# VH-VL binders against p57417: the designs that were tried, part 22

Target 1, 135 residues: p57417
Amino acid sequence: MNNLIDTIKKIENILYSLERILKQECHNLLKSKTSNEEILELIKRKKILFKKLIILSQDRLCLEKEYNIFPPYESNNKLNNYWKKIINTCLILRKLNLKNKIIMNKKFYLNQRFLELSSSYKKSVTYNLDGNLEI
Below, E stands for the ipSAE of ESMFold2; O stands for the ipSAE of OpenDDE; V2 stands for 0.75 times the mean of E and O plus 0.25 times the DockQ between their complexes.

## First folded at step 11 (VH-VL; framework fv_regdanvimab)

Design n2 (at its last look DockQ between E and O 0.49; V2 from the best seeds 0.73)
Fold by OpenDDE, look of step 11:
Structure n2 (fold): chain C 135 residues (1-135), chain A 122 residues (1-122), chain B 110 residues (1-110)
Amino acid sequence: as target 1 above (135 residues)
Amino acid sequence: QITLKESGPTLVKPTQTLTLTCSFSGFSLSEYGVGVGWIRQPPGKALEWLALIFWDDDKYHTTSLKTRLTISKDTSKNQVVLTMTNMDPVDTATYYCARIPYSSEGYYFDYWGQGTTVTVSS
Amino acid sequence: ELVLTQPPSVSAAPGQKVTISCSGSSSNIGNHYVSWYQQLPGTAPKLLIYDNNKRPSGIPDRFSGSKSGTSATLGITGLQTGDEADYYCGTWDSKLRAYVFGGGTELTVL
């Protein structure tokens, strides 16, 4: 049972890390000058955290079967409390992830429209190495 | 470019504590996804995983030796330390530290130290 | 006792193909990526295959890995005398929450 508790704690910690990363992503996306390199780095970190989360989840599932205890862990108050936190964090992550995707898509769309408009005026518009527009 | 090197005593008396240090270069334990593990190999026997520590200080130990093993990291020094208490002749082995890369889908060890041979004898 | 089972030894003549099996369970090979390590006599292990079938830089395409169900296989074609070594499979085990190695296979080139 201690192994399952420990695994759940590790899952919670990874989710908190993901929350921090997504908030950083949101912050960067809302900047007037967004750095593509920074965004790419954050994406890389997210991917790594997700991979670890997958492995931890597999550990959880295996241990649940072994101990014959499953979410929401009604028979164990400690596990149940951790699970509630996990669920709450997951809801936050879902909302934050959706928000970030919307912001990113809007920025890409606006940039594309701007390039098209600029080209109509015979102005050279390009992206620099940071992914920002140069007129 | 990436290197790991084990250091510590090569001779330990029974019941004493073994402290091994893994010094590495070419990467940092501040990098997301990176881990460092310890593996030992008794003479003429198979590899045995002992412990693992990740960039986020997540730690794992083999169950059979969990009460005897402690793994820690010093990110500023690029070092990982393994301590093993109450050493016994059966713990005589070559001890390796190895890296888990950040880009991995699964866990594996891509770079290894040369190993340090530890003999436990009175 | 071992979580991953390998044949203790395999042998073949130069130029031939050999396969080394690694048998596990749902808690390890069934759910996790498998890696293979080559250990030449008197040396540290070297990563040979990772993520079931990927080769690190510098590893010849003579070496291949595959996974099916709860078992993994290392294949070596065009066997060379320099391939004589011990080979270990390894993977994560969710039940033990540990990295686990196979018992190792000694490859002899006849």
Scores: ipSAE 0.865, ipTM 0.942, lowest interface PAE 0.5, mean pLDDT 92
Fold by ESMFold2, look of step 11:
Structure n2 (fold): chain C 135 residues (1-135), chain A 122 residues (1-122), chain B 110 residues (1-110)
Amino acid sequence: as target 1 above (135 residues)
Amino acid sequence: QITLKESGPTLVKPTQTLTLTCSFSGFSLSEYGVGVGWIRQPPGKALEWLALIFWDDDKYHTTSLKTRLTISKDTSKNQVVLTMTNMDPVDTATYYCARIPYSSEGYYFDYWGQGTTVTVSS
Amino acid sequence: ELVLTQPPSVSAAPGQKVTISCSGSSSNIGNHYVSWYQQLPGTAPKLLIYDNNKRPSGIPDRFSGSKSGTSATLGITGLQTGDEADYYCGTWDSKLRAYVFGGGTELTVL
């Protein structure tokens, strides 16, 4: 069970890092002189964190099957608590991502190449009712 | 030019603690997504992954040796350190450090050190 | 027992082609990207293929990789005597939460 708890903690840490990146992105987009290089670096970092989430999600699914326990982990208060935090953070990420997408589209309307490169904003990190990661 | 180099004792006695240092150049662990891992190879045997550490201090250790292994980094010195306690003759191997690069897909080791041979003998 | 299974050895003449298999499970090859490493005699391993089928700069296109289900394959065409080496597959395993290597395949060029 400790491997599953550790995996859940790692997922939570990645989600917090994504939240910080989305907030930094919002801050930079609201400046009068936004650097494309700074925004593209933040997009790159998001992609790296999405990769780690995908791998961690596979780790979690394998361990859940082995231990025969599944979200929302009703039989384990500690895991249930972590899962609730993960769901709440995902809701925050969805709101931030939508806000940033709108600001980005307005600010860079005439720069189609940059908007195409930034298309990863269409993705949102969610967990379905079965606890599967959806990006 | 990316290089990694392992250093540490080449001979240890059973029960002693081994400390290996990976010194690298041409990249930094301040680079987002980058990691360094340790792999060993007993003479004439297959590669065995031991541990890795990422830029954000995220760490993994092979399960069978987890209680014996500690991995840490010093980003300012471009170094990663592996310690392995309670050494045994079966731990005799060449020890490599290797880089995990930024990638949007899988994990892999793109640059390897030359290796350092550690013999555990009474 | 190895997590990833490779044939112990393969051989062929110069100019010929060979394939090297790597057999795993859903916890590793089935859900994760596969890499291949070349280890020339007396040297450290070198990355040959990453992300199932991609070559790093400097690796000729006569080296190829593929994955199907829980198995991966390294293909080498136009064999040269300089290709004599041990070849290892590697990937992440989600059950072990670890990187895993195959047992290695010794390639001999006649």
Scores: ipSAE 0.747, ipTM 0.889, lowest interface PAE 1.0, mean pLDDT 89
ESMFold2 (binder alone), look of step 11: mean pLDDT 95; pTM 0.962

Design n3 (at its last look DockQ between E and O 0.55; V2 from the best seeds 0.63)
Fold by OpenDDE, look of step 11:
Structure n3 (fold): chain C 135 residues (1-135), chain A 122 residues (1-122), chain B 110 residues (1-110)
Amino acid sequence: as target 1 above (135 residues)
Amino acid sequence: QITLKESGPTLVKPTQTLTLTCSFSGFSLSEYGVGVGWIRQPPGKALEWLALIFWDDDKYHTTSLKTRLTISKDTSKNQVVLTMTNMDPVDTATYYCARIPYDSQGYYFDYWGQGTTVTVSS
Amino acid sequence: ELVLTQPPSVSAAPGQKVTISCSGSSSNIGNHYVSWYQQLPGTAPKLLIYDNNKRPSGIPDRFSGSKSGTSATLGITGLQTGDEADYYCGTWDSKLRAYVFGGGTELTVL
């Protein structure tokens, strides 16, 4: 049982880390000047955290089967409390992830439209090293 | 470019505590996804995983030795330390530290130290 | 008792193909990526295969890995005298929350 508790704690910690990363991503995406390099780094970190989360989830599932205890862990108050936090954080992550995707897509769309418009007026428009438009 | 090196005593008396240090270069434990583990190999026997520590200070220990093992990291020094209490002749082995890469799908050790031989004898 | 089971030894003549099996369970090989390590006599282990079938830089294509169900296999074609070594499979075990190695296989080139 202690192994399961420890695993759940580790999952919670990873989710908190993901929340921090997604907030940073959102912050960067909303800047007037967004750095593609910074965004790419955040994406890299997200991927790494997700990979670890997958492994931890596999640990959880295996231990649940072993101990014959499953979410929402009603028979164990400690586990149940942690699980509630996990669920709450997951909801936050879902919202943040969706928000970031929307912002990113809008930005890409606007950049593309701007390039097309600029080209029609014989203006040379390129992207700089940071991925921002230069006229 | 990436190197790991084990250091510590090569001779330990029974019941004493072994402290091994893994010094590494070419990477940092501040990097997301990176881990460092300890593996030992008794003479003529198979590899045995002992402990693992990740960049986020997440730690794992083999169950059989959990009460005896402590793993810690000093990111500023690029070092990982393993302590093993109450040493016994059966703990005589070559001890390796090895890296888990940040871009791995699964856990595996891509770079290894040369190993340090620890003999437990009275 | 070993969680991952390997044959203690295999042998073949130069130029031949050999396979080394690694048998586990759902809590390890069944759910996690398998790696293989080569250990030449008197040296530290070297990563040979990772993520079931991927080769690190510098590893010849004579070495291959595969995974099916709860078992993994290392294949070596065109066997060379320099391939004489101990080979270990390794993977994560979710039940133990530990990295686990096989018992090792001694490869002898005849």
Scores: ipSAE 0.873, ipTM 0.948, lowest interface PAE 0.4, mean pLDDT 92
Fold by ESMFold2, look of step 11:
Structure n3 (fold): chain C 135 residues (1-135), chain A 122 residues (1-122), chain B 110 residues (1-110)
Amino acid sequence: as target 1 above (135 residues)
Amino acid sequence: QITLKESGPTLVKPTQTLTLTCSFSGFSLSEYGVGVGWIRQPPGKALEWLALIFWDDDKYHTTSLKTRLTISKDTSKNQVVLTMTNMDPVDTATYYCARIPYDSQGYYFDYWGQGTTVTVSS
Amino acid sequence: ELVLTQPPSVSAAPGQKVTISCSGSSSNIGNHYVSWYQQLPGTAPKLLIYDNNKRPSGIPDRFSGSKSGTSATLGITGLQTGDEADYYCGTWDSKLRAYVFGGGTELTVL
């Protein structure tokens, strides 16, 4: 049982770290002057934490089968309490991740628009002068 | 250029505590996702994983030796330390430290030290 | 005590192909990525294959890896005398919460 409790604690720790990363990501996405380096670093860290979470989830599933106990672990107060915290954090992470994805898609749409205008400007420079745009 | 090197005593007596230090360069345990592990190989036998520690101080130990093993890190010195208590002649082996990289789908050891041979004898 | 099973030895002539199997379970190979290590006599292990089938820089493409179900396979084509070594598979095991190595396979080039 100690191995399952330890695994659940490790999962909780990763989820809290993901929450901090997603909040930092949101903060940086909303700034006008954010560096691309800061965003890419946070995305890298999110991917790394997700990798650990996937592996820990496999550990949990194997140990659940071994001990014949399953969420919400109502027969074990420690596990049940940790599980409740995990569910609450997952709900927060889902909301934060969706928010960040919407902000990134909005920024991507605008950046794609400028790329299209830049391509049109290059075509205009090849054929004609651009009096209004320096893209 | 990533390098790891094991250091510590090469001869210990039974019941003594072994302390091995992994000194590395070309990476840091402040790098997100990176880890360092310890593996041993008794003469003529297979590789045996012992323990690992990640950048976030997350740790794992082989179950059969968990009460004898302690792993710790000093990120500022680029060192990982393995301590094994109550040494026995069956613990005679070459001890390796090795890096776990961050940019992969699974766990594995991409860079290894040359190993240090530890003999446990009276 | 070895969780991953490999044949103790394999052999083939220069220029031929060999395969080395690694058999495990759902707690390890079935749900986790497999790596392969080469250990030349008297040296430290060296990574050959990671994430089931990827080669690090400097490993020739005559080394290949694959995984199916709870088994993994290392393939070596164009066998050379310099390939004589011990070969180990390795992966994470979720039941043990540990990294595990196979027992090793001694490759002999005749």
Scores: ipSAE 0.770, ipTM 0.903, lowest interface PAE 0.8, mean pLDDT 87
ESMFold2 (binder alone), look of step 11: mean pLDDT 95; pTM 0.962
ESMFold2, look of step 12: ipSAE 0.749; ipTM 0.893
ESMFold2 (binder alone), look of step 12: mean pLDDT 95; pTM 0.963
OpenDDE, look of step 12: ipSAE 0.563; ipTM 0.835

Design n4 (at its last look DockQ between E and O 0.39; V2 from the best seeds 0.00; counts 0 for: pae O 6.8 > 2)
Fold by OpenDDE, look of step 11:
Structure n4 (fold): chain C 135 residues (1-135), chain A 122 residues (1-122), chain B 110 residues (1-110)
Amino acid sequence: as target 1 above (135 residues)
Amino acid sequence: QITLKESGPTLVKPTQTLTLTCSFSGFSLSEYGVGVGWIRQPPGKALEWLALIFWDDDKYHTTSLKTRLTISKDTSKNQVVLTMTNMDPVDTATYYCARIDYDSEGYYFDYWGQGTTVTVSS
Amino acid sequence: ELVLTQPPSVSAAPGQKVTISCSGSSSNIGNHYVSWYQQLPGTAPKLLIYDNNKRPSGIPDRFSGSKSGTSATLGITGLQTGDEADYYCGTWDSKLRAYVFGGGTELTVL
């Protein structure tokens, strides 16, 4: 049972880290001047955390089967408490992730439209080192 | 650009403790997602994973040798150290350190050291 | 004892196609990405395939990987004499909380 508790705690910690990263991503995306490099770095960080999360989640499932205990862990107060926190954090992550995707998509679309418009006037438009448009 | 190199004794007596050091360049264990693992290969045998350490000091060890293995990192020196206690002739092998790639979806070792051969003999 | 099972050896003539299988379970290959390593005689292993079917830079397209269920397969087309080596599959195992390698396959070019 201690193994399951430890696994759940690790999952919770990863989710908290993901929350921090997504908030940072949102902050960067909402800046007047967004750095592509910073966004790419945050994406890499998210990717690593998701890898660990997948591993721990599978581990959790195996342990649940072994101990014959499953969410929301009504028979164990400690597990139940952690699970509630996990669920709450997951809801936050879902909202943040959706928001960030929308912002990113809008920005990408606008950048492409600007490039197309500029090309029609025989004006060279490029991206600078920060990923922002230079006209 | 990325390199790893194993160093340590090549000859160990039974019951002694083996200490191997992995020195690397081209990356840092302070980088998010980075990990370094140890793998050994007895002569004419298959690869055997031993241990893994990540940038956040998360550690994993093979179950069969867990009580004998310790993995640690010194980020400032770009080194990972593996200690294995109570060495036995059966532990004779080439020992490799390798990097876990942080750009991947899964865990795999993309860069390897050349390996160091450790012989356990009286 | 080994978590991942590979055939001990395979052989074919130059120009032929060979496949190497890697069989595991739900806790490893079933739920995680598989990698393949090539080890030439007397050398350290080299990453050949990662994330089931991706090739690192410098690896020719003659090498391919696939995964289905709890098994993975390495394919080598246009076999060359230089392909003679030991090949290992590897992946993470959630149940063991460990990285696991296959037993290795010796490829001989006839």
Scores: ipSAE 0.016, ipTM 0.649, lowest interface PAE 6.8, mean pLDDT 88
Fold by ESMFold2, look of step 11:
Structure n4 (fold): chain C 135 residues (1-135), chain A 122 residues (1-122), chain B 110 residues (1-110)
Amino acid sequence: as target 1 above (135 residues)
Amino acid sequence: QITLKESGPTLVKPTQTLTLTCSFSGFSLSEYGVGVGWIRQPPGKALEWLALIFWDDDKYHTTSLKTRLTISKDTSKNQVVLTMTNMDPVDTATYYCARIDYDSEGYYFDYWGQGTTVTVSS
Amino acid sequence: ELVLTQPPSVSAAPGQKVTISCSGSSSNIGNHYVSWYQQLPGTAPKLLIYDNNKRPSGIPDRFSGSKSGTSATLGITGLQTGDEADYYCGTWDSKLRAYVFGGGTELTVL
């Protein structure tokens, strides 16, 4: 049982670290002074934390089967309390991740629209020169 | 260039505490995902993983020796320390430290030290 | 019983092919990536294969790895006398929350 409790604590710690990373990612996405290097570093850290979380999740699932106990761990008060914290943090992470994706999608949309407008401006000029020559 | 080197006593009496230091260069434990582990190999026998510490101070120990093992790090010195209490002649082995790669899907030890041989004898 | 089971020894003539098996369970090989290590006589282990089937730079392509179910296999073709070594599989085990090595396989090139 202590191995499952320890695993759940490790999961909780990773989720808190991810929360901090996602908050910093949001902050950096909204700043004009933030270097691309800073945002790329945060993306790398998030990837690494997700990989560790996947391994910890496998540990949890394996130990749950071994101990025949499953979320929300109603028969163990320590595990139940940790599980409630994990669920709450997961909800926060989901909201932060969606917020960050919306910001990134808006930036991508604007970049795409800029390219389209630039192309249309050039095409319009060329098309006018082909169709109607100005004296 | 990534290197690791084990140091510590080569002869230990039964019941004494063994302290081994892994000194490394070419990487830092401040790098996300990086870990350092300890593996031993008794003469003529198989590799046995002992303990692992990650950049975030997360730790694991082999279950059979958990009460005897302590692993710690000093990131500023590029060192990881393994302490094993209550040594016994069966603990005679070559002790290795090794790095875990941070940019992969699974855990594995990509760089190893040369090993240090520890003999436990009265 | 050992967590990861390997044959104690294998042998083949120079130029031949050999395979080394590593048998585990769902708590290790079944759900985690497998690595292989070569230990030449009197030396430290060296990473040979990681993430089931990937070779680090400097490892020739005659070394290959694969995984199926709860078993992994190291393949060595074009055997050379310099390949005489002990070979270990390794992976994470979620039940033990530990890294585990197989018992090792002594390769002899006759």
Scores: ipSAE 0.724, ipTM 0.880, lowest interface PAE 1.1, mean pLDDT 87
ESMFold2 (binder alone), look of step 11: mean pLDDT 93; pTM 0.952

Design n5 (at its last look DockQ between E and O 0.45; V2 from the best seeds 0.74)
Fold by OpenDDE, look of step 12:
Structure n5 (fold): chain C 135 residues (1-135), chain A 122 residues (1-122), chain B 110 residues (1-110)
Amino acid sequence: as target 1 above (135 residues)
Amino acid sequence: QITLKESGPTLVKPTQTLTLTCSFSGFSLSEYGVGVGWIRQPPGKALEWLALIFWDDDKYHTTSLRTRLTISKDTSKNQVVLTMTNMDPVDTATYYCARIPYDSEGYYFDYWGQGTTVTVSS
Amino acid sequence: ELVLTQPPSVSAAPGQKVTISCSGSSSNIGNHYVSWYQQLPGTAPKLLIYDNNKRPSGIPDRFSGSKSGTSATLGITGLQTGDEADYYCGTWDSKLRAYVFGGGTELTVL
């Protein structure tokens, strides 16, 4: 069970990092002169975080099956509490992502290419087809 | 050019603690996605993964040695340190540090140190 | 616990093709990418294949990787004497949250 808890904590941390990146992206997009290089760097970081998130999510799923416990982890208060935080963060990320898409579209006519995680990822754990954050 | 190099004692007595340092160049552990791991290989045996640390200080250890292993990083020095307590002759092996790159779909080790041979003997 | 099983040894004559299998004991191998490493005698391992079938720069196209289900395969065509080495597969195991290596395969060039 400790492994699952640790994994959930790691997921939370990655989500927080994503939040920071998205906020920075938003900040850059709102500048009068947006640096494409900076945006590209942020995209790179997002992709990296996303990859790690995918692996962590796979870890989570495997451990959930192993321990026969699943979200929202009603049988475990500690996990449940962490999960609530994750859910809240996901909601924030979804809003930020949508906002950034709108800004990017208006500014560069490149709404999805710059803000969405590259289609190079075979499995998406973070975003659905509509661009909404999922975990 | 990416390079990694292991350093530390080559001879350790039983029950003592082994401290190995991986010094690297050509990349930084401040870079997103980058990780450094430790792998050992007993003479004539297979590779065994020991531990992994990422740029964000996320750490993993092999379960069998979890209580004995500590991995840490000093980003400013481009170093990763592995500590292994209560060494035993069975821990005699060549120890490698290796890098996990940032631009990969999965985890793998693309650059390796030359390895350092550690012998545990009284 | 994930165990990656490799044949202990394979052999072939120069110019021939050899394949080395890596079989996972669990379905977890299906979820992660497999990598292959070459270890020449007395040297450190070298990455040959990553992400199932990708070659790093400097690795000749004689080396190929594939994955299907819970099994991965390393292919070596045009076998050369210099290919004589130990080969290891490796992958992440989500259950263990650990990187796992196969037992290794000794390739002998006849």
Scores: ipSAE 0.871, ipTM 0.939, lowest interface PAE 0.5, mean pLDDT 91
Fold by ESMFold2, look of step 12:
Structure n5 (fold): chain C 135 residues (1-135), chain A 122 residues (1-122), chain B 110 residues (1-110)
Amino acid sequence: as target 1 above (135 residues)
Amino acid sequence: QITLKESGPTLVKPTQTLTLTCSFSGFSLSEYGVGVGWIRQPPGKALEWLALIFWDDDKYHTTSLRTRLTISKDTSKNQVVLTMTNMDPVDTATYYCARIPYDSEGYYFDYWGQGTTVTVSS
Amino acid sequence: ELVLTQPPSVSAAPGQKVTISCSGSSSNIGNHYVSWYQQLPGTAPKLLIYDNNKRPSGIPDRFSGSKSGTSATLGITGLQTGDEADYYCGTWDSKLRAYVFGGGTELTVL
């Protein structure tokens, strides 16, 4: 049983680390100048944490079968309390993911309009503003 | 140029505590996802994994030796330390440290030290 | 009753193919990635294969790995005298929460 409790604690720690990364992602998405290197580092860290979470999930499933106990672990108060923390953290992660998706969609929309306006302005400037010098 | 090197006593007496240090270069345990593990090999026998520690201080120990093993790291010194209590002649082996990389799907050991042979005498 | 079972020895002539098996269970090979290590006489182990079938840089393509169900296989083609070594499979085991090695296979080149 102690192996399952330890595994659940390790899962909780990974989820908290993911929360921190999603908050950093939000901060970087809100910056006017977001470097590709910063985004790539955050993507790398998320992949690494997801790898650990997949392995820990296999550990949890094997131990649950061995001990014949399953979420929400009603027969064990300690496991049940850890599981409740995991569920709460997952809800926080869902909210952060949705927030980051919304910010990304807004940033892409603005970038598309900027690109379209920049292209239109360049053509209009050629004829309207810099007729002789532009050509 | 990743290298690891084991250091510590080559001869210990039964019941003594063994302390082995893994000193490494070409990587740091501040690197996200990286780990270092310890493996031993008795003369003429198979490899036996003992313990590992990750960059985030996450640790695992082989169950049969759990009460005898302690693993720790000093990231600023690029060192990992293994302590094993109550040594017995059966613990005579070559002890290796090895790196766990971050850029893979599974856990495995990509770089190994040369090993240090520890003999447990009378 | 090793967690991962390998044949104790295999042999073949130079230029031939050889395979080395590694049998496990759902708690290890079945759900986790397998690696293979070569240990030349008197030396430390060296990584040959990781993530079931990937070769690190510098490992020739005559070494290959595969996994099916709860078993993994190391293949060596174009066998050379320098391939005489012990070969170990390794993987994570979720029941033990530990890395596990097979018992090793001694390859002899006739």
Scores: ipSAE 0.802, ipTM 0.918, lowest interface PAE 0.6, mean pLDDT 87
ESMFold2, look of step 11: ipSAE 0.753; ipTM 0.894
ESMFold2 (binder alone), look of step 11: mean pLDDT 94; pTM 0.961
OpenDDE, look of step 11: ipSAE 0.839; ipTM 0.933
ESMFold2 (binder alone), look of step 12: mean pLDDT 95; pTM 0.963

